# Ledger of designs, part 1: VH-VL binders against q9syd8

Every score and structure here is a prediction.

Target 1, 210 residues: q9syd8
Amino acid sequence: MSSIVEHVVLFKLNDDDVDSGKINSMVNGINELVNLDQVLHLYCGSIHRLITTTASDFTHVLHSRYRSKEDLNAYAIHPDHVRVVKESESIREDIMAVDWIAEQAPEALAPPLGSIGKITLLKLKENVMEEAKLEIMEVMKEKFEGIDQITVGENFSPGRSKDFSIGSISYFRDLGEIEAVDDQMKLQNDKIRDYVDDTIVVEFNVPSSS
Below, numbering starts at 1 at the first letter of every chain, in headers, positions and changes, except where a header shows other numbers; antibody chains aren't numbered by Kabat.
F, E and O are the ipSAE of ESMFold2-Fast, ESMFold2 and OpenDDE, as the mean of both directions, binder to target and target to binder. V2 is 0.75 times the mean of E and O plus 0.25 times the DockQ between their complexes.
[cut] marks letters that were taken out.

## First folded at step 7 (VH-VL)

Design d3
Fold by OpenDDE, look of step 7:
Structure d3 (fold): chain C 210 residues (1-210), chain A 124 residues (1-124), chain B 107 residues (1-107)
Amino acid sequence: as target 1 above (210 residues)
Amino acid sequence: QITLKESGPTLVKPKQTLTLTCTFSGFSLSTSGVGVGWIRQPPGKALEWLAVIYWDDDKLYSPSLKSRLTITKDTSKNQVVLTMTNMDPVDTATYYCAHRTYYEGSGTYLFDYWGQGTLVTVSS
Amino acid sequence: EIVLTQSPGTLSLSPGERATLSCRASQSVSSSYLAWYQQKPGQAPRLLIYGASSRATGIPDRFSGSGSGTDFTLTISRLEPEDFAVYYCQQYGRSYTFGGGTKVEIK
């Protein structure tokens, strides 16, 4: 299978000061970007669970997939994308993005309906060697039972990633499947703990219907 | 190629409304991603962003000054107008309008071209 | 609201010297959203650096930007006479905010 580009965006919308209708409209507008030719998959929605030590209290997540970095770039400058980015300016308090190449594309470019997406972003300590990074990513690539798909990669967009340098995204069948592998994931985290300065974990629900 | 120029009164009395016009060339406010913003600078002080208007007529205002600011555009005339109510001597500043555009390299928006600015003095 | 604090307020140097200007954010800021402007006396600000480290068109290579998170730096490797000016950092988030500026003056 060919490689794909993973694009993850976390952003905080001010729920206290903004009409929910406006937020919904924005989210819907973002989701309409799935119709662009450059986009293989795109979903934007509310974060179900956020685990982080130092990062902002992000409220929304976007995950999209592209055939290449060129397509991602084309997407970025597309008028429709530029428009929705602009529209978010008035209500967006914080934002970060991480991009990585998945060497092997998942069998299904779109995640299963009703699944749970889990994004893990790692901020590594200073002076982590390249060999260690590779090891970290190999550890993170482990596919546990219940995982429908998983990709891991090194961020190639450091300018907007808030120093997070490794990203992964997994889709689980349901929350129960995530819980079932908690111990295994804990062990996995322990293996790489010495290299990690900070971690962001995001869980979100994929709609059961489009 | 891109140029902006501010025009309007250089003297305003306290409690009056300031109306400034930005006339620009070299770009159009019909272009997606394009905006025009206003930034002011009191004499010897730092820059302060005021407002921006976008190609789709959406607007963004400084939170602290929002209640006093109105920004509008006339795309056909290549003009943007800023109004600021209830002027006070503390509002004495050079007012700049600037071209706002998307920078694909950074994935963000910047004020890349500025007018020469117009000094507005608020005094009795 | 994110506050940008620039230091020092004034930097007195001679032509040929290295200038290091600091911009500290009250909270973490994406480097993509951090820019630097140069303003000479009686002139409008000029975009100098964007994306924390990218030089705007026409900007000499003696200017460089770096940093991430809350700490950003503008460096002028060798000051030229025309470089004596005020420099502002700026961030774009929910709104546009500027630092207080650093004046680079001739010693």
Scores: ipSAE 0.016, ipTM 0.571, lowest interface PAE 7.2, mean pLDDT 91
Fold by ESMFold2, look of step 8:
Structure d3 (fold): chain C 210 residues (1-210), chain A 124 residues (1-124), chain B 107 residues (1-107)
Amino acid sequence: as target 1 above (210 residues)
Amino acid sequence: QITLKESGPTLVKPKQTLTLTCTFSGFSLSTSGVGVGWIRQPPGKALEWLAVIYWDDDKLYSPSLKSRLTITKDTSKNQVVLTMTNMDPVDTATYYCAHRTYYEGSGTYLFDYWGQGTLVTVSS
Amino acid sequence: EIVLTQSPGTLSLSPGERATLSCRASQSVSSSYLAWYQQKPGQAPRLLIYGASSRATGIPDRFSGSGSGTDFTLTISRLEPEDFAVYYCQQYGRSYTFGGGTKVEIK
């Protein structure tokens, strides 16, 4: 498989009735969608660490992968998906979504159990030219020792992106691996910051057992 | 083409029960991601949502009016029925039914097509 | 409960002018859950904008929306004769509330 579609959704979930179990029902219902034919990979869970200066206090993250934009669209309108959306409407306080094409699919579409996912989303300044966008994405694609996989791309779905236009996701085998690259990531961020208006960074844990 | 039409009495006395029927075409209430809702508009005032029923028979009601409202559907007749008890002159309004759908690009549900509306006057 | 306050109540303009309509929420509302409707006299409302800034099907590009938090704006860049109507903002998602409306009328 030469390319894939990355789908990232951030949720701010808030349930006025703590005994309702609606947050758990939504998370479980979304995770069961991994069984749909269109879906190559899907995980929804709590955000472990959120770094942002201007964005909402997002609480949960969804990362999923598809063979094509057509498969992402088929997932979106699938009867099982639209039912989960209906049933969780009352607890979704905020949402954003970023979608991109990863031109080279990772060897393993599902990350190892117990790995750490890191999502970086960029909002660029208004006048950033296409050549600068390409250079930004080349900088972000650098795979340091400890990164199991990384993809980067320009968002193609502007309707829910809150003007964030570049996304990346990387997976690390464990927390120690992500901490080991902190200095390289700071240097990476310094290279691009003159083009960037805002950044969202999300870290989440892939469970070590089912 | 999606169309909806409201029908029922145009004049109701205080304390009576109002029953309105929404008859629609161009979609089926057996289709996943579809519902029908009711919204009213008192003369010269803002719109107020009342209730919605979905394809799987799930129902939501306006919290302030829930004790007075019942929404039901008959999928084979392409109809949705709203019943509102204990009518009062303040309930005088134009009542609309509207198509509820998982709206492409929004990630959630919206009211996209509305009926013409029916004016219901409550007076003695 | 969320209250949406629209201003001005009435906006008197000529065809060709730019209209700017305000919707202010009593508490923060996600831009993903903010819509605008147009309603002409004796007609049902029609959806213009969803997600604060996305045009519904068939809506011309002279209509645009923006905003976040508590402050949202509908802009009509160049008024056409058919644009003189009442405009409502709506919060949807967790609850369904409408603003009081702004009437755009011919000067």
Scores: ipSAE 0.699, ipTM 0.855, lowest interface PAE 1.2, mean pLDDT 89

## First folded at step 11 (VH-VL)

Design m2
Fold by OpenDDE, look of step 12:
Structure m2 (fold): chain C 210 residues (1-210), chain A 124 residues (1-124), chain B 107 residues (1-107)
Amino acid sequence: as target 1 above (210 residues)
Amino acid sequence: QITLKESGPTLVKPKQTLTLTCTFSGFSLSTSGVGVGWIRQPPGKALEWLAVIYWDDDKLYSPSLKSRLTITKDTSKNQVVLTMTNMDPVDTATYYCAHRTYYYESGTYLFDYWGQGTLVTVSS
Amino acid sequence: EIVLTQSPGTLSLSPGERATLSCRASQSVSSSYLAWYQQKPGQAPRLLIYGASSRATGIPDRFSGSGSGTDFTLTISRLEPEDFAVYYCQQYGRSFTFGGGTKVEIK
């Protein structure tokens, strides 16, 4: 299968001082970007679960897929995209983005409806060798039972990633499936623990209907 | 080359309304992702953002000054106008207009080109 | 409101020296939303750094930005005579507030 570009954005919206309507409008506007020709998949929604040590309390997540870096770039400067960025200007407080190439595209470009997305971002310790990075990613891409799809890659947008250098996204059929692999995931984490300085884990619900 | 120039009264009486015009070249406010904003700086003090207007007529105002500020654009004339009501001596400052546009690398909009500024003195 | 505190208020250095300017935010700020400006006397501010570490067009390599969270730094590796100015940090996350500025003056 051909490679794809994974684009993950975490952002914090201020819900204390902002009309919920505005937030919804923004989220909807972002989700409308799925209609752009260069976008293979796109979803933006609230974070269900966030596990992080030092990162901001992100409230929303965006995951999108592209055929190439060129398409991602075209998306980035597209009038509709710059519009929604502008619209969020008054309510966004923090943002980070991680982009990586998935060497093998998942069977389905869009995740299953009603599934749970899980994003894992790793900030590696200093002086981690390239060989070690490869090993880390190899460990991370293990597909456990219950995982519908998983991709792992090295971030190629360091300016936006808050020093997080490895990204992974997986989709599970349901939350139960995530729980079922908890022990396996823990073992996986143990394997790479020595290389990792910080981790962000995000879980979010994919709508049951488009 | 992007250029901006502020024009308007340099002296305003207290309680009067200040109207400043920004005339620009090198870009158009019809272009998606483009905006023009106003920033002021009291003599010897720090900068303070006031307002911004975008190509689609969307507007943002400083929360503290929102009630006093109005920003409008005339795309055909390449002009942006800022009005500020109920001026006070404390509002004495150099007022700048600035070009604002989206920077992909940053993921947000930036003021990247500025006018030379115009000093507005509020005095009786 | 996010408050940016710059330090020191004044930095006295000689040409050729390294300048390190600090910008501290009262709340965490995305690096994407942090910028630095240079302002010379009688002139408008000039964008130096955006995204905390990206140089604006035409900005010399001696200028660099770094930092994350609440702590950001502008570094001038070797001061040139034309670098003596006031430097401001700005955040774009909320209300686009500026720091109080750091004056880099000649010793």
Scores: ipSAE 0.744, ipTM 0.882, lowest interface PAE 0.8, mean pLDDT 93
Fold by OpenDDE, look of step 11:
Structure m2 (fold): chain C 210 residues (1-210), chain A 124 residues (1-124), chain B 107 residues (1-107)
Amino acid sequence: as target 1 above (210 residues)
Amino acid sequence: QITLKESGPTLVKPKQTLTLTCTFSGFSLSTSGVGVGWIRQPPGKALEWLAVIYWDDDKLYSPSLKSRLTITKDTSKNQVVLTMTNMDPVDTATYYCAHRTYYYESGTYLFDYWGQGTLVTVSS
Amino acid sequence: EIVLTQSPGTLSLSPGERATLSCRASQSVSSSYLAWYQQKPGQAPRLLIYGASSRATGIPDRFSGSGSGTDFTLTISRLEPEDFAVYYCQQYGRSFTFGGGTKVEIK
């Protein structure tokens, strides 16, 4: 199967100072971008669970997929996208983004309705060798039972990644499946712990209907 | 090549209204993702953002100066106009207009090209 | 309002030396929203670094930016004669505020 580009954005909106209506409008505006020709998949919503040691308290997550870096770039400068970015300037406090190439596209480009997305971002320690990075990604690629799809890759957009260099996204059929693999994931984390400086884990719900 | 040039009075009396015009080339305010802003700098001091206007006529103002500022555009003339009311000697500064556009790498809009600025002195 | 404090106010160095400039924010700022400008006497500011670490078009590789949270740094690895100027940091989060500037002058 052909490769795809994964685009993950975490951003923090100030709920205390911002009208909820404005937040909803922004989120809806972002989700409308799914209709662009360059976009294979796109979803933006609130974060259900955030696990992090040092990162900001992100409130929202965006995941989108593209056929190529060229399509991502076209998306980035598209009039509808730049408008949404502008509109969010007044309410956005923090943002980070990670982009990576998945060597093998998942069978379904869109995640199942009602599924749960899990994003893992790794900040590696200094002087981690390339061979070690490959090993880390191989470890992270392990598909556990209950995972509908998983991709892992190295970030190629360092400008907004806050030094996070490896990204992974997986979709689970339901919450029960996430809990079922907790122990396995802990073991996986133990295997790469010596190379990792910081980790961000995000879980979010995919709507049951479009 | 993007260029911007500020024009207007270089001397204003206290309590009068300042009107500055930014004339630009190399881009159009009809293009999505484009804006033009104003920034000022008192002599020997730091920079202060004043206002920005975008292609869709969306406007942002400095919170502290909002009541005194108005920014407008004439797309056909490639001009942006800034008005500032009730000028005071403390408003003496070099006023810059600047091009603003989206940078994917930053995930936000940046002032990437600036005019040379025009010194406005407020004095009786 | 986010306040950016730059230090030192003045940095006296010779050509060929390394310059390290600091920008401290009163609260956490996304690295994506931090920029550096260079301003020479009688000239407008020039965008130097954006996203805390990305060089603007045409900027030499001797300029580098780093940092996160509340602490950001601009480094000039080897000063050239044309690098003696005032440097400003700016945040693009709320109200686009600037730091007070650091003057890099010849020793």
Scores: ipSAE 0.788, ipTM 0.897, lowest interface PAE 0.7, mean pLDDT 94
Fold by OpenDDE, fold request of step 15:
Structure m2 (fold): chain C 210 residues (1-210), chain A 124 residues (1-124), chain B 107 residues (1-107)
Amino acid sequence: as target 1 above (210 residues)
Amino acid sequence: QITLKESGPTLVKPKQTLTLTCTFSGFSLSTSGVGVGWIRQPPGKALEWLAVIYWDDDKLYSPSLKSRLTITKDTSKNQVVLTMTNMDPVDTATYYCAHRTYYYESGTYLFDYWGQGTLVTVSS
Amino acid sequence: EIVLTQSPGTLSLSPGERATLSCRASQSVSSSYLAWYQQKPGQAPRLLIYGASSRATGIPDRFSGSGSGTDFTLTISRLEPEDFAVYYCQQYGRSFTFGGGTKVEIK
């Protein structure tokens, strides 16, 4: 299958705006971007679970897919996107983004309705060699039972990623399936532990209806 | 090439209103993702943001100076106008207008091109 | 309002030396929202770094930015004669505020 570009954005909203109604406006505005021609998939919503050692307490997540870096760039400067960015700046306390190329596109570009998305971002230790990075990504690509789809890649947007250099996103059929692979995930983490300085894990719910 | 130039009075009396015009080229305020802002700098002091106006006529003002500031645009003339009321000697500064646009790698808008600035002195 | 404090106020160095400039925020600022400007006497500020670590177009690689949270740094690896100027940090998170500036002067 052809490669795709994965785009992940994490948001931390300002405390003063949590109950202002601005959050919903932002989220809705972002989700409307799914209709752009350049966008294969896009979803923005609240984070259900965040696991991190040193990163900010992000509250919202965006995941979108594109055919190419060119399409991502076109999306970035699209009138609707830049408008949403402008309008939402006032309620953002923190933001980061990670972009990577998935060598194999998943069978379904849009995740299943009612599924759970899991994003893993890795900040590697200093002086990790390229060969080691490849090994790390290969370890992370393992598709466990219950995973509907998974992609892994190296970040190509270092200006936004807060030094996180590897990204992964997987979708599970349900919450039970996430728990079922907990031990396997721990084993994966053990395999790459020596290379990792920090990790961000985000889980979020995909709505049951669009 | 993007260029901006500030124009207006260089001397204003206390309590009077300052009107500055920014004339620009190399871009249009009809383009989505484009804005023009004003920043001032008292002699030997730091920079202070005043206001910004965007292509869709959205406007932002410095919270501390909002009551005194008005920013408008004339897209057809490639001009942005800033008015500041009740001028005081403390408002003596070089006033800059600057181009503002979205940068993907930043995830936000930046002031990336500036005019040369115009010194405005408030004195009796 | 987010206050940015730059230090030192003045940095006296010789050409060829390394310059390290600090920008401290009164509250946490996303690295995406932090920029650095260079201003030479009688000139307008010029954008150097955005997103805390990205160089603007035409900026030499001797300029680098780093940091997160409340602490940000601009580094000039080897000072050139044209690098002696005032440097300002700016945040774009809530409103737009500038630091007080650091003057890099020739020793």
Scores: ipSAE 0.896, ipTM 0.943, lowest interface PAE 0.5, mean pLDDT 94
Fold by ESMFold2, fold request of step 15:
Structure m2 (fold): chain C 210 residues (1-210), chain A 124 residues (1-124), chain B 107 residues (1-107)
Amino acid sequence: as target 1 above (210 residues)
Amino acid sequence: QITLKESGPTLVKPKQTLTLTCTFSGFSLSTSGVGVGWIRQPPGKALEWLAVIYWDDDKLYSPSLKSRLTITKDTSKNQVVLTMTNMDPVDTATYYCAHRTYYYESGTYLFDYWGQGTLVTVSS
Amino acid sequence: EIVLTQSPGTLSLSPGERATLSCRASQSVSSSYLAWYQQKPGQAPRLLIYGASSRATGIPDRFSGSGSGTDFTLTISRLEPEDFAVYYCQQYGRSFTFGGGTKVEIK
């Protein structure tokens, strides 16, 4: 398969009864969906670091991969998925999602165990034209030593994207590799700053034994 | 096309039990991701949700009315039944049933199609 | 629990005019979980907008929604005769709370 669909969801979860275990039940229920035939990769877990100026205090992240938009839709309506959504309604305070096509799938569809995921979502200024969007995405695709994989794309699902229109996901082997590229990433971000109204950055851990 | 129709008594006395039936077509309550809910509207006042039943027989009840409400379904008849005990004149309202389903675009469940409603008057 | 207050209670306008309807929440609500319904006289409520700004299937683009936090707005850019109705906002997700409604009527 030469291209894939990236699906990223941010959740703000809050359980009034912390002893109920509902957050854990939702996270576990979502992670079990990795076993569906439509799903190439899926992970849901706590956000380690959230950087934003205006976003809700999101607490959890889902990243998943599909062969096509049709497989994403089949996942969405799958009986197991809609049951998890129904059973977790009471603890979801906020949600947003960004979906994009990665034109070239990474060599490894599941990131290495113990890796660190980094998601960057951009809300662009109203005056940004299509050719500038392509330029922005070319800048974001730059892969430094230490980045295990990266995909970037324009959102195709506006219904709950909160006007964020470009997304990327990168995986790093460990925290040291993220820190090693911080200065390079800051310089990269300076190149696109004039086009951007808002940014959300999410970092999360892929468990080493999952 | 999805349609829902409420039926039952239009007049009940205080302290009686109200039983309303929602009969629907254009969907099945055996389909994953589908539910039917009840909402009421007192004359000139806001809409107030009452109960929801889902395809897997899971149920939600409005917390303030939970002790008075029972919702059940008969999937083979395309019917959902609401029972409300100890009726009082304050419960006079138009009662609606509504289709509820998962919307990928919202990431959760919505009420999208409603019945025409039935007015229930509670008076001595 | 969350209270949704709609204003004005009644909005008297002529066909062709712009209508702006407000929904204010007693505490912050997610824009992802805010809906608008239309109820014409003698008819069932109809879903117009979900997620604060997404139009439901078959809803014309003269209807638009916006807002976040505690303040949400439904705009009808050019009123048509069939748009004179009562409009309700609703918070959904964790709970199902409806506003009191705004009646849009002929001036």
Scores: ipSAE 0.666, ipTM 0.837, lowest interface PAE 1.5, mean pLDDT 89

